# Designs tried in a protein design chat: VHH binders against Phosphatase IMPL1, chloroplastic (IMPL1). Part 25

Target 1, 311 residues: Phosphatase IMPL1, chloroplastic (IMPL1), of Arabidopsis thaliana (Mouse-ear cress) (q94f00)
Amino acid sequence: VLSEVSDQTRYPRIGAKTTGTISPAHLLEVVELAAKTGAEVVMEAVNKPRNITYKGLSDLVTDTDKASEAAILEVVKKNFSDHLILGEEGGIIGDSSSDYLWCIDPLDGTTNFAHGYPSFAVSVGVLYRGNPAAASVVEFVGGPMCWNTRTFSATAGGGALCNGQKIHVSKTDAVERALLITGFGYEHDDAWSTNMELFKEFTDVSRGVRRLGAAAVDMCHVALGIAESYWEYRLKPWDMAAGVLIVEEAGGAVTRMDGGKFSVFDRSVLVSNGVLHPKLLERIAPATENLKSKGIDFSLWFKPEDYHTEL
Key: E = the ipSAE of ESMFold2; O = the ipSAE of OpenDDE; V2 = 0.75 times the mean of E and O plus 0.25 times the DockQ between their complexes.

## First folded at step 13 (VHH; framework vhh_7w1s_2)

Design m01 (from j03 with A32T; at its last look DockQ between E and O 0.85; V2 from the best seeds 0.00; counts 0 for: pae E 4.7 > 2)
Fold by OpenDDE, look of step 13:
Structure m01 (fold): chain B 311 residues (1-311), chain A 115 residues (1-115)
Amino acid sequence: as target 1 above (311 residues)
Amino acid sequence: QLQLVESGGGLVQAGGSMRLSCAASGSIFSYTMGWHRQAPGKQRELVAKIYGGDTRYDDSVKGRFTISRDNTKNTVYLQMNSLKVEDTAVYYCAATTKRGWHDYWGQGTQVTVSS
């Protein structure tokens, strides 16, 4: 167990306390293999010519997403035939009686991928009774004519790795010296508007706020220490399951945007280097509470029915 | 490829009710499911959509139409109450991924509201 973990005195840990009957090492091995396998599919597609037509490009994206997910699923099913799977494209697959739930985003950052703009990623996380147990994110970096990948991975209590090396969140303790990241969904609702205001405010008081377009990547950047925080409303479990574990194991903090204990089934997430977390919540939490007061739903979502959780 | 099949359309009098169903060939759990309509000579427009538990409605149908889903049946529904003549259109079921790059569409079902 690495000593460099999130401050448990301030924020509850979200990582699984146990991996059940499966060893952490075995779980990590399969999660890494699954993500790698998906990434290989994406790599084959990344250098394909982009068709000028909307349909051609759409087909490329769709085909790549589906092929990547299929490849990932094959790895998971081969190793754990009885596990439950939640994929972005395939939905729920398997028996809900399983304590293990795989959350899979076969191509996070599809818009970036479509345009050949860095970065995007393959994201694979596995939960044990609702808590992240192991994670792997393969980020595509560079750009046209120079594509490369780096691999993030973590097990609960085992630390976070990038390309096999231990990584840690930054020690930046001032917002004015921080580089922050956020994301926006497609729905222009009250949550979107609220986040736009947060974006504006934090842009004013920080070194800048990036909108990069890939949630898993953004979280990994926080874990890597090259950004200090990331937050977003209305992400899905497959968007967050891997990244939040990687951040926590890198010594960062993970909460809901109201400061409460985070679940991958929540409709808000805030990750940070830990040190800045309270300062960020000073602004983010009231904004989030205001949304609640307006009747915006923050109940758990995309949780499979009958899936046993210890949340 | 996800196949969508609409049913439940037909003729109804103004003020009446109708329920449309859309059966999908696979899991709809992770998809945004929506109902669109196209009246003669008009563009196709969104009527209602559902993603997870979140619902959105066009202003013209708010309070009258309700979209719902049954994930166990891979089916999305549109309950239409207090129907108006202007609701007459071909109604289409759609499934969209989170990224919105590709939509799956049904063949459509005709809804005719008579005065």
Scores: ipSAE 0.493, ipTM 0.801, lowest interface PAE 1.1, mean pLDDT 93
Fold by ESMFold2, look of step 13:
Structure m01 (fold): chain B 311 residues (1-311), chain A 115 residues (1-115)
Amino acid sequence: as target 1 above (311 residues)
Amino acid sequence: QLQLVESGGGLVQAGGSMRLSCAASGSIFSYTMGWHRQAPGKQRELVAKIYGGDTRYDDSVKGRFTISRDNTKNTVYLQMNSLKVEDTAVYYCAATTKRGWHDYWGQGTQVTVSS
């Protein structure tokens, strides 16, 4: 019996071991600028009227999303003309031989943005050879009459920050004291149904489970220590690349929902404050294995064909 | 703006086969691609969709129709086998992202199944 917990990572690190030829400070500078530039586009739109036609609201959402992505792309291309980019709106752009892949979500939480519900963000992550190297998420808070932002950032090995201040996951060590977060896809398949059962079960044994509607925000709340865990099936690289690094650099744990080593191209993610991770997996991993036995596909997805990784 | 152009429609006898194509003006990698149809006097309805490699079909076409995509050609296909007269409709290609906040539609191609 040890009097202290071992001073080592229990789960494999998911962040890159190096940022390659570009220094961590330089990558961080550009990823923060990209996310903040996209967020200025979104900020100009948050006070526009929502008491409008459905077409007008849909145009507001699509125009904002596209303009945010364009602003982010301009920053990345100006600084790194040959990097590969994967955006939710624009798809794959750039040199497929690049070691660097930018995973961009110009507006995470689109429905929340449309309603003015304050849980949405701009999320920018850059991978080096398949592993997160730097990240920034600009979160919108406050809501109507009180909009504001805060900026999360991280580099692999450099820790996580919010508005320039170092952050760390919570120390909560019991599920019954934990605040948890999850999300649901709109494909009402077996994965969706399974996660409804997980949601139900965890509301019985924890302080509550939130369904907030923006994956990058959810992960940043874990990194900030105001929630203990987040999980979801069927997320895409642009949903996850930034948030997972920010959680890891804040001292948290990142795996697939089956407990295996996480890749940004996986179809499930579990992040937590670390100490709760094994307890959460006791229920989550068997549920995920059951989905595999039913034929749900958990192979990698949305990986650009020619992008070389160390997976 | 993503532009979608359908082709491959026409007249076919019941029991026959036909393949529709939808060419996109840009990358479809990140989109949910789908086929919808509208018969005379009826509402447009989903036929099939494909996202990342996952597929979903309307029950009326399951086992007879197959959706596929070629991301290098930015093209989506609908293979239609064992065609029935009730499959007669204008078939539309659609591209969707952000859970339906962004919708793009082609102009449609007529499929007519006779006998």
Scores: ipSAE 0.329, ipTM 0.705, lowest interface PAE 4.7, mean pLDDT 90
ESMFold2 (binder alone), look of step 13: mean pLDDT 89; pTM 0.908

Design m02 (from m01 with K98H; at its last look DockQ between E and O 0.77; V2 from the best seeds 0.00; counts 0 for: pae E 4.2 > 2)
Fold by ESMFold2, look of step 13:
Structure m02 (fold): chain B 311 residues (1-311), chain A 115 residues (1-115)
Amino acid sequence: as target 1 above (311 residues)
Amino acid sequence: QLQLVESGGGLVQAGGSMRLSCAASGSIFSYTMGWHRQAPGKQRELVAKIYGGDTRYDDSVKGRFTISRDNTKNTVYLQMNSLKVEDTAVYYCAATTHRGWHDYWGQGTQVTVSS
């Protein structure tokens, strides 16, 4: 147990200390139902034709995103009428005085979904006073002609599950044996360029770096122990809120890419199996400090102004 | 569906200033909001965009134009100072999700800079 405590004290925990007035079991039930309900919408769309006009494909993606978000919102509002919601499509909805903020990505990996490439998910995280309290990610796997899903979930302090079974990060303790994952945002800014250099460097020293295209999926793969780490700049709260809790509850480490304490409103994230975290930071943290020295803004962003936090 | 309506265009003398507005029919909080322009005989080009408070400008307007947003009013602005004849164009407001699959465009507003 002391070893586990030592691992925790190396990097501050990011999950909430409590789920507040809502029990962990109840919050988990609703967050999982919300994510699964959104995923039912996405599942109806995965077999629709993709060999169509670009406008028709764009409409399919747009309609699926909106319908998934609407389905998720209905579950949340039905169970918690006064909670605050931050959705990628709908923005900020609900009671700004709520301690609970739901961060919803109704379709993480939209380009992969559009192409039928099997790496996308529905991601639902709920924060209690700014810290992740419960999470669920429904991952789409298999691909055309064999689509399926698996459901990741976690509550702060309750461990991480995949399809109801406890999961844990890998034990890999050398970067040269690690399978790593990163992602690149759509903006080709200085952070993007820095990450291209990190991608090159880590490709040279590891078993490989994947660029899979869905942040929530990437974090769940770390939590499942089939990859050792994931990092990315410029993700938003809805991209990260669920995945980071799932990694932490699977025994992993979560920080900013400068090594500092992570918040879902930060502009960088590094998750790993924990053992590798210091080694990964040896390259990642200096690159991130260099961006700061160039004046790149890493202050909190997309935090609702009136949402009170313990951050 | 998000609808965008531009206003504030018109005729202005070189060296002058003008402010464009783009009113959205819904929340713009999570969108990348931007202004594009299309000059006579040219392709539409990005002028400025704003995402989560971060701004980016085309080099030709940097220091002269300022993009801003009011999330309470769901409105995006383009303040254009030190206008040049080459700034003459139809200006379009756009809303996108990570340059992804969700794009919305306004009808455009004409800006004409005379000398």
Scores: ipSAE 0.385, ipTM 0.744, lowest interface PAE 4.2, mean pLDDT 91
Fold by OpenDDE, look of step 13:
Structure m02 (fold): chain B 311 residues (1-311), chain A 115 residues (1-115)
Amino acid sequence: as target 1 above (311 residues)
Amino acid sequence: QLQLVESGGGLVQAGGSMRLSCAASGSIFSYTMGWHRQAPGKQRELVAKIYGGDTRYDDSVKGRFTISRDNTKNTVYLQMNSLKVEDTAVYYCAATTHRGWHDYWGQGTQVTVSS
């Protein structure tokens, strides 16, 4: 049992302590199958001609998202008919009395997909009483004429895998040597402006900050050790549920951007290789607190009503 | 495909109140729900939108209009108070997914504010 040296001594673990009545292995099997099935749908669409018209492109994106989600839902429902589902396109499906909540992003990085720009992903996570229990992310890599996939997966306490191989976060201990990643929402509000300032600051002091456009992919890159950190405001549970578990199980740290304990229903996330986490928070946490002082809402959001959580 | 049906429009006197409803054919939980309006001879404009619990309003309706949602009923509402003649328009319900890639629209409901 390779003791995954997670910086868990500094930050509370977010992964589920148990998977309940379902074995971790079975849960992992289904999340991997679900993500794979969705990814197959997306793969069929990646090489389709993209009409130059806005409507044509929009339709392609919408159709692909919906078809992917439908395929994923079929897998989940076939295996766990009583589980609760939160999908980006379909919303809430099922009974809120379930301890299990599936968080599904059938196509993370829709803009990248639309343009044929790498990368984008299918992201499937399952929570047990509000904590991530298992996750799978299928990343699309390459580009036109050379599309391929890379599969990330994790169970709470089981480690993180890429294409079946164990992965770990980097050991980089200096921000000056770090490659960082961030994302921006579409709303140009105070949070957006604040993050732009953080982007500027970290660009100045690090090897660079990437804006790649797919949250699940970005987190997986941290888990893979090819980036040292990722942060973003206003992500949704389906954006984060899988990626945060994969990072934690790869030995990384996950918190809110104020340094507090993270929930997938939070409006901010910071993931890192663990070692750099305190240094990053020295800059990110005050900025986040400033937003709070201005009255920006950081309460939990997109939590299904009556869903039982042990947060 | 999400179908949207508006209701609650009609004739009201200036200073009066009206509540619009938009019933969706499916879950609206993950959608940005919005109300737009189009006055005669004018372009369609955003009046209010709600995403999760976050709301935004056009400056012209701030303090007068309130957008809300009931996810259990798959319905979005627009409470309109202190109505003005200038608020006369066809009001449309919209649902947006994919971060703005596609909008579903209702057929609209006429709101007429008389002096």
Scores: ipSAE 0.559, ipTM 0.824, lowest interface PAE 0.9, mean pLDDT 93
ESMFold2 (binder alone), look of step 13: mean pLDDT 89; pTM 0.908

Design m03 (from m01 with K98R; at its last look DockQ between E and O 0.64; V2 from the best seeds 0.00; counts 0 for: pae E 5.1 > 2)
Fold by ESMFold2, look of step 13:
Structure m03 (fold): chain B 311 residues (1-311), chain A 115 residues (1-115)
Amino acid sequence: as target 1 above (311 residues)
Amino acid sequence: QLQLVESGGGLVQAGGSMRLSCAASGSIFSYTMGWHRQAPGKQRELVAKIYGGDTRYDDSVKGRFTISRDNTKNTVYLQMNSLKVEDTAVYYCAATTRRGWHDYWGQGTQVTVSS
C-alpha cells in the first residue's frame, strides 16, 4: 500500500504555490540583488577595527545593521514600490494590502560580526500571501584577512542554489551520525531552559551539536548538506523566512518544533534533511508540548495585522 | 541615537491610578522596552518590560501595572493602578537593542503616592 511507505512521513510544504503576478525569475533577481546589496554594506565594515572601546564596537554593530537594512529597503522599494516590508530595524513599511511581504534581517549573527567570527549573513525572504516565494542569504565566511561570501537562493518550486549551483540536503539517516545545530534566545525563559536540555541530550547521541550564532546561516548549512538539522525557539519572521524556503527547496523538511505545519510567523522552527525529521521530533515534540501545557505563548508573532495570508 | 522622553508623572493618592508615557525619537519596533524605578536611597529596579507583545512584571506590581506599546507612535506606556505609597520613585523608560549592544535611557519622571 502506497501510504505504508516512509515517504508518507513527509511534511506539508511551506513554500508558496505561486509567486502571483511577479514571475519566479523576477522575484529571485530582486531578492538576490537586495541581499547582495545589504551584504556589500556589511563587507565594508568587516575590516574596521574591533580592538576598540565597547561603545565604539556597539556603534559599529548598530550602524552596520541599520545601513544594511537601508540598502536592502532601497532595492526593494525601487523595484516594488507598493510591497509590504517587515524589517528588524525599521518595522513595517509599505502597502498593507500587498500580497507580498519582505522579511529582512540585515545582519544575522551580530555577536559573530562584532567579534569578526566568520558566521553571519544578510537574509532576505519574500512571502506571497503568507508563504515563502523567494529567498536569498548572503553568508560571510573566512574571517579576518580572508573574508569572502557565498550566496544561497531559492524560489518556491525552483530548487535551492549556492553560488548558482543546485544544492541538496544530506542523506544521513541516523541521528548517531548527524551533525546538528541549534541556537538560544537572549531571554532565559522556559523555552531557553528546555532547549538547554535538548542541547545536552542531542550532544550525547549525535556527532555533535553546533551553536554557531546565526539562524539563516544554520539553515543554509542544512540545505547545503553539511549539517543535518537546525532548531530554535523564539525566532522572528526575519530570522526564518529565507532559510526555511532554502531548506525546503533543497529537499529538506520544515515544521514547528511540535511537528505542526510551519508558518513564518510561528515562534519555533525545526528544519532537517527530512529523513531524520521524525526521529528528531520524537525528543523535540514532547518537550515543546510540555512548554505549551505550561501556558507558554506559541501564537503567531510579528504578523502584520492587515497582511492577508492563506496560512 | 535613540532619545526617550517620559511624561505623565506627578502626585497621586494611594489607591489611585496614573499612566506614564515614553516617547521615542525613532522606531522601537524591535527593541525590548521597559520601565525601571528608583526610590530614594534605593537601587534602580526593573518594573516591567515588553518585547513583541510579550510582557514581564516585577512581582511587586504584577496585577496592578500594565505595560503596552504603540509602534506607530513609537510610544510605550505604563498603566499604574491601585497605587501604594511604596510605588513612590523616579520611573525611567529604557530601550535595549538586540543582544544588548545598546541601552537607551530616559531622564525619568517622578511618581509620588500619598495617603
Scores: ipSAE 0.289, ipTM 0.684, lowest interface PAE 5.1, mean pLDDT 90
Fold by OpenDDE, look of step 13:
Structure m03 (fold): chain B 311 residues (1-311), chain A 115 residues (1-115)
Amino acid sequence: as target 1 above (311 residues)
Amino acid sequence: QLQLVESGGGLVQAGGSMRLSCAASGSIFSYTMGWHRQAPGKQRELVAKIYGGDTRYDDSVKGRFTISRDNTKNTVYLQMNSLKVEDTAVYYCAATTRRGWHDYWGQGTQVTVSS
């Protein structure tokens, strides 16, 4: 059993210190059930014929996203009727007076799903006063004719699991031996250009940089130890809430791309195996600061109004 | 499932101002909200979009048009100042999720700018 080595000495933890009045076990149970339920919807759709027309494909994606989120919401509302929900498709649902905020991506990696390209995922995280408390990500693996799933889950302070087994980040301590992952937003702005330069640089000095197209999956791969790092600008809370907790609980590090304390409402994220985190920040942090100097907005975003946080 | 209804269009003189509204049937918090326009004989084009607090504009309307949103009202706005004859078009409201998937469209509202 590999001991979870957290880089707590270098970076503040982002996980919730408490789950409030609800037990961690109960939160985890509902988060896992919610993600599983959404994943079942996606599984039914994954083998459907894909229309070659733009509209047909768009409809398939939209219908699957909506149906998955609806299924997840039903589970959450059934168990916690008073909790606040932030979903990619449905937006904000519930009362902002709740200490609990569910961040839901019913289908992370929609482009991959649309093309039948692995991987994509259902991602469900729950925050307590702004900090991740429990998380579950159901990754779809394989491809056409051989689709399967694996399930990642975590509670703050409870460790990270894959298919019920403890997982840990890698111990790789050299960038030259690291497999890295990044993502790109849809907008081709200064942040995009900056990340392209980072992509180029890290491609040159590492074993490679993957662009896989599903943020939750990418983070889970870091938690699983098969990749050493993932970073991206302009992700949303539902993209990050589950994955960042899973990485941290697997012994990894989570920060903003400027090296500051991370919130799920931030516009940048860097996750790693912990050991490589300082080396990665040597390049990533200056690049990010440069964007700030150019007036690019890095303020918190997609935070529900009046939602109480202890950030 | 999300219905969009545009309002505020009509006839205005060149140099004048107009404010368009788009009311959605549900939460727009997580959507990219956009205004598109289609002039006679031309293709539909993006005018402005907003996601969170980030805004983007077509070069032809920069400095003249402002897109904004009110999440409490599930409404997106387009303030159009210094209108030109070339701005004459049917203006459409759109709501999209990630990666450019166009999910929902309004019926459109006619904007006519006279010389």
Scores: ipSAE 0.438, ipTM 0.779, lowest interface PAE 1.2, mean pLDDT 93
ESMFold2 (binder alone), look of step 13: mean pLDDT 89; pTM 0.912

Design m04 (from j05 with T51Y Y104H; at its last look DockQ between E and O 0.76; V2 from the best seeds 0.00; counts 0 for: pae E 5.7 > 2, grease 25.7 > 24.2)
Fold by ESMFold2, look of step 13:
Formats: C-alpha cells, sequence, structure tokens
Structure m04 (fold): chain B 311 residues (1-311), chain A 115 residues (1-115)
C-alpha cells in the first residue's frame, strides 16, 4: 500500500446547502420510508417463479417496476401533496412551482432482477432547487433462497448511513490497488465506444473493473468503501440523484466525467473515494473532451420545464 | 398502458414534404420515442429517435427528416422533407423506456412517395 496522499484537489460539493422549509430529519424520514415501501413491493416479487415464458418474465419486471413506483408515489404524495416528482414510468407529476423534485428509480437493475442476480435496488432522491437534499437506496443482496436488503441513506451535510451506521469511502490511494465499477447502456454510440476503451484500459491498471448492472448499487458500494470509483455516460436523474449524495456524504468526490461540477441533469458522472479522483480524471476527462469535439451533446437533460434550480 | 396512434401519412410526390404525428395516451417525458419504417419485403428499420432532447437519424434520412416532440401534448413528430420514392413504407411510432424491457408500438401509417 502507499502512504496516504493529501486530498488537496477538493471538488465542489453537489448537495443542497439547505433543505428549505422541510427539516433535514423530516425529509430523511420520508425518503427512507418511500424507498423502503417500494422495496417491500420488490421483495414480494423476488420469490416469484422465473421458469416461465420470456413474455411472462418481461411482464413480471414491468409489473414490479410499476407497483414499486406507485407505492413510492403514495408515500411522497401523502407527506408532500404539492412536491414535483420525476419517475421513469409516470414521468412528471405534481406542482412545477415546487422547490422539491423527487427523482425515483423504483427498480434499478431490472435485468439483474429478472435473472435473480443479486445486484438491484430501489433508489429515491429528493432535490431542493436542483441539488440533492436527501436520499435513500434499498439494495437487494443474497440472491435466490437468501434474499436480504440493506438501506443506505443521506442528507446534505448529515453524512451517509448504511442500516443506521455511518459509512465512509475507502482510503485506497493507488489505482493499481483499486476496485472500479462502470456501466454501459443499450445505446451503442460514440459514448459507448469510448467507455469500452476506458473499460479496457482500466482493467489493465487496476484490481479490476466490475460491470454490475445497477447504477445506484454501484454508487452505494463506493460510499461503503468496498469499491473505489464508478463512472458512466448518459445516466438519467432518477439513476443518479440518490447515489451521488450518498457518495458525497460518505466523504467521496462527485463530478462529471470531464471533471466539471456535477448536476443530476448532466449526461455523465464520476464518483470516487476522492483520493483517486484526479488520477482517474487524467484518462477519463480527455476521453470525454474528445467526445465533445466529435459533437456529442453533454448539455443538461431531463430537467422538468419550469422547475426552478440554482444550477 | 401507454398507447400510440400515428397520423399524417398518405400519398406525396417525390421532392415533397409530409409530417407524421404520434399521439401518446400518457406522459412521454422519460421515454425514448422513435420512428421506424418497413417497406414491403424488408425488415423494419430505425428512421429517427429522440430521448431527452438527443436525436439520432439513419444515414439515409439525415438532413431531410427531423424528429421532434411536444411533451405538453404527449406527441412526437417526424417532419419529412425532400421525399424520395425509396422512402415509401409503413411508418411506426415506438416508445421504449431506458430499461428496454417493453416496447410500445403504434399500428403504423402508410407513406407512399410517387415519381
Amino acid sequence: as target 1 above (311 residues)
Amino acid sequence: QLQLVESGGGLVQAGGSMRLSCAASGSIFSYTMGWHRQAPGKQRELVAKIYGGDTRYDDSVKGRFTISRDNTKNTVYLQMNSLKVEDTAVYYCAATTYRGWHDHWGQGTQVTVSS
């Protein structure tokens, strides 16, 4: 192992500076309840048969996703009837004049869920004026005959927790000793091709790069300190809003893949234990700038019209 | 369940223009919306798609076709200019979540380009 390196390349924080009119404790309570309520739906479904037609499996995934979202929405609406909500299935719901935007992924890692591969989650983040204010991720672990969960949570400025215990990113200070994570979407464009080359290079210089299949889980593993970094192009706000706050509150760093200040409406994310962030950017940022030079659009996306932000 | 209904197809002379519409029964904000086409005896092929403001086009239509969306009306459009006889096909509207587990398809609208 190498001596600890000073973390003098601190990056701008991405969490909200205030939770507005709702206390951090109240917001955390509701975001945890929402994520856990969605996870109860998913837990019921993990024991259903998978030895069925492909159509039947596809219906199981979509039915579970929709039911989890509905359960989460009920919790949010009961507690905050006028908040704005962005969900993958339901789109935009609620009052566009609200300072609060809930970004909901009711089943992150749907392929893993379909196969019974134990890496998927329910992810709920709430933004205050565009910045993450509170977050919870309920991760499924164990697998068939052994399903279990663990709950990650955070508030801006309040630290990160797993099952009620404070967590912190790893202290690993050399890429050759790091366990890294990335992901690939179904769009096979220049961003995808660039990330295949990043994957190839980093597998040669690290302890390995995992492709686990659930963005919220990947970020929670960085926050827990069992992996050192995660990056991906073209994630959506519901993929990222909770995980990025959890990493930051666990002492990690969060940027775009070009090294710039991250917003949940950005089209790239790099999270890490902080110590490794500059070294990872040495390769990742030039690759991302090359994509820009090819005309790949990295402007903000999926930001609801009329939602007020301080971005 | 999300339903998609295409309209705007018909007969047009080569070099002309036509606009297709696809009305959705619910929010399309978070969906990848696209147009595909299928000529008789050929495989269905992607024409254009739009996702979060990002657009992609098949090379055969680039510069001639424009996909756009109106989220307040839950409607997607395909503006087709400088039409060619080889653009003749049934055009289908499609909606896919990022997760890719279920596609929604319209019934299609015929576009016929005559010389």
Scores: ipSAE 0.248, ipTM 0.663, lowest interface PAE 5.7, mean pLDDT 90
Fold by OpenDDE, look of step 13:
Structure m04 (fold): chain B 311 residues (1-311), chain A 115 residues (1-115)
Amino acid sequence: as target 1 above (311 residues)
Amino acid sequence: QLQLVESGGGLVQAGGSMRLSCAASGSIFSYTMGWHRQAPGKQRELVAKIYGGDTRYDDSVKGRFTISRDNTKNTVYLQMNSLKVEDTAVYYCAATTYRGWHDHWGQGTQVTVSS
């Protein structure tokens, strides 16, 4: 098994050490098929006329999300009927006794999709005992009149791929030369305010900070080497499970925003090209600790009851 | 489609307590669950919401109302204590997965607080 070199001396690996009784190849095959199947549903919807009315647009989004997730679920259930599933729309499906947990975002970047603004993605990750084992993200690129897709995939220890080709994080070693990415949650609380300050500070010292609106896409851009870092508070497992594995397998670093070991059930994530990770944490970690001191909850969330983990 | 059914409403005296329940037809694990209310002649307003373990309350009900959830029962609750006449309204249960894109709503349950 060829693994991409990551900064393992600095940060613990998050990828699964094993895929259990299922081969990595078979697991990857199914996650890719699942993501592709969902993406096909989304592709059929991207060119549909968008009604000017709020209701019409809302219906399009809802229908697309549900249809994509249903298609993905069908693939997963067909291949692994006993696996546990955590979907954004459908919630928890299956038996918690399974070592395998599928984390599914059938349409990451819903607002972008609604407006026909690039990019958005279908994101499928599978955990083995709480650690990402395989992942696939289908990114929609281009825009109206020129929609296309780009597929990211990874297995723990198997490297990261884009359209079947190996990808790697950048080697940029200075924040001043870095393009950074961040996101913002829906709640305008202390975490939001803190991240806004981080956004401001990093905008001042870097080549720029993008707010693109699709977490899975953002992480894949780091893995692809066209951005140096991405961070965000309050993401959910289905937002992160695939992207974090792809980044790690591309040679990048993944931690909590306080610098601690990351779990997909955490309420903060920082991914980077590895080289810049310590420099980014110099600012991000204190800010995060400050939130903790104010009583903001950073405990694990959206972990299914009784799901066995080796975190 | 996620179906929501409210229960537990009725008549209560000021200072009394009431517990509302909202039963969902499916998993509520990934949803933001909320209670809204609409008084006669007023707009519908958010009372409380819960996402994961995070809760938010309208200022008018802070310290008096508690929202909770039981994912094993696909049910969200609103414990209402120290009820006031001003709390009289139709209370609606809502479920949302995406910010402002789609909400599932119950039919509502009448809560009447008498002086």
Scores: ipSAE 0.474, ipTM 0.788, lowest interface PAE 1.2, mean pLDDT 93
ESMFold2 (binder alone), look of step 13: mean pLDDT 89; pTM 0.906

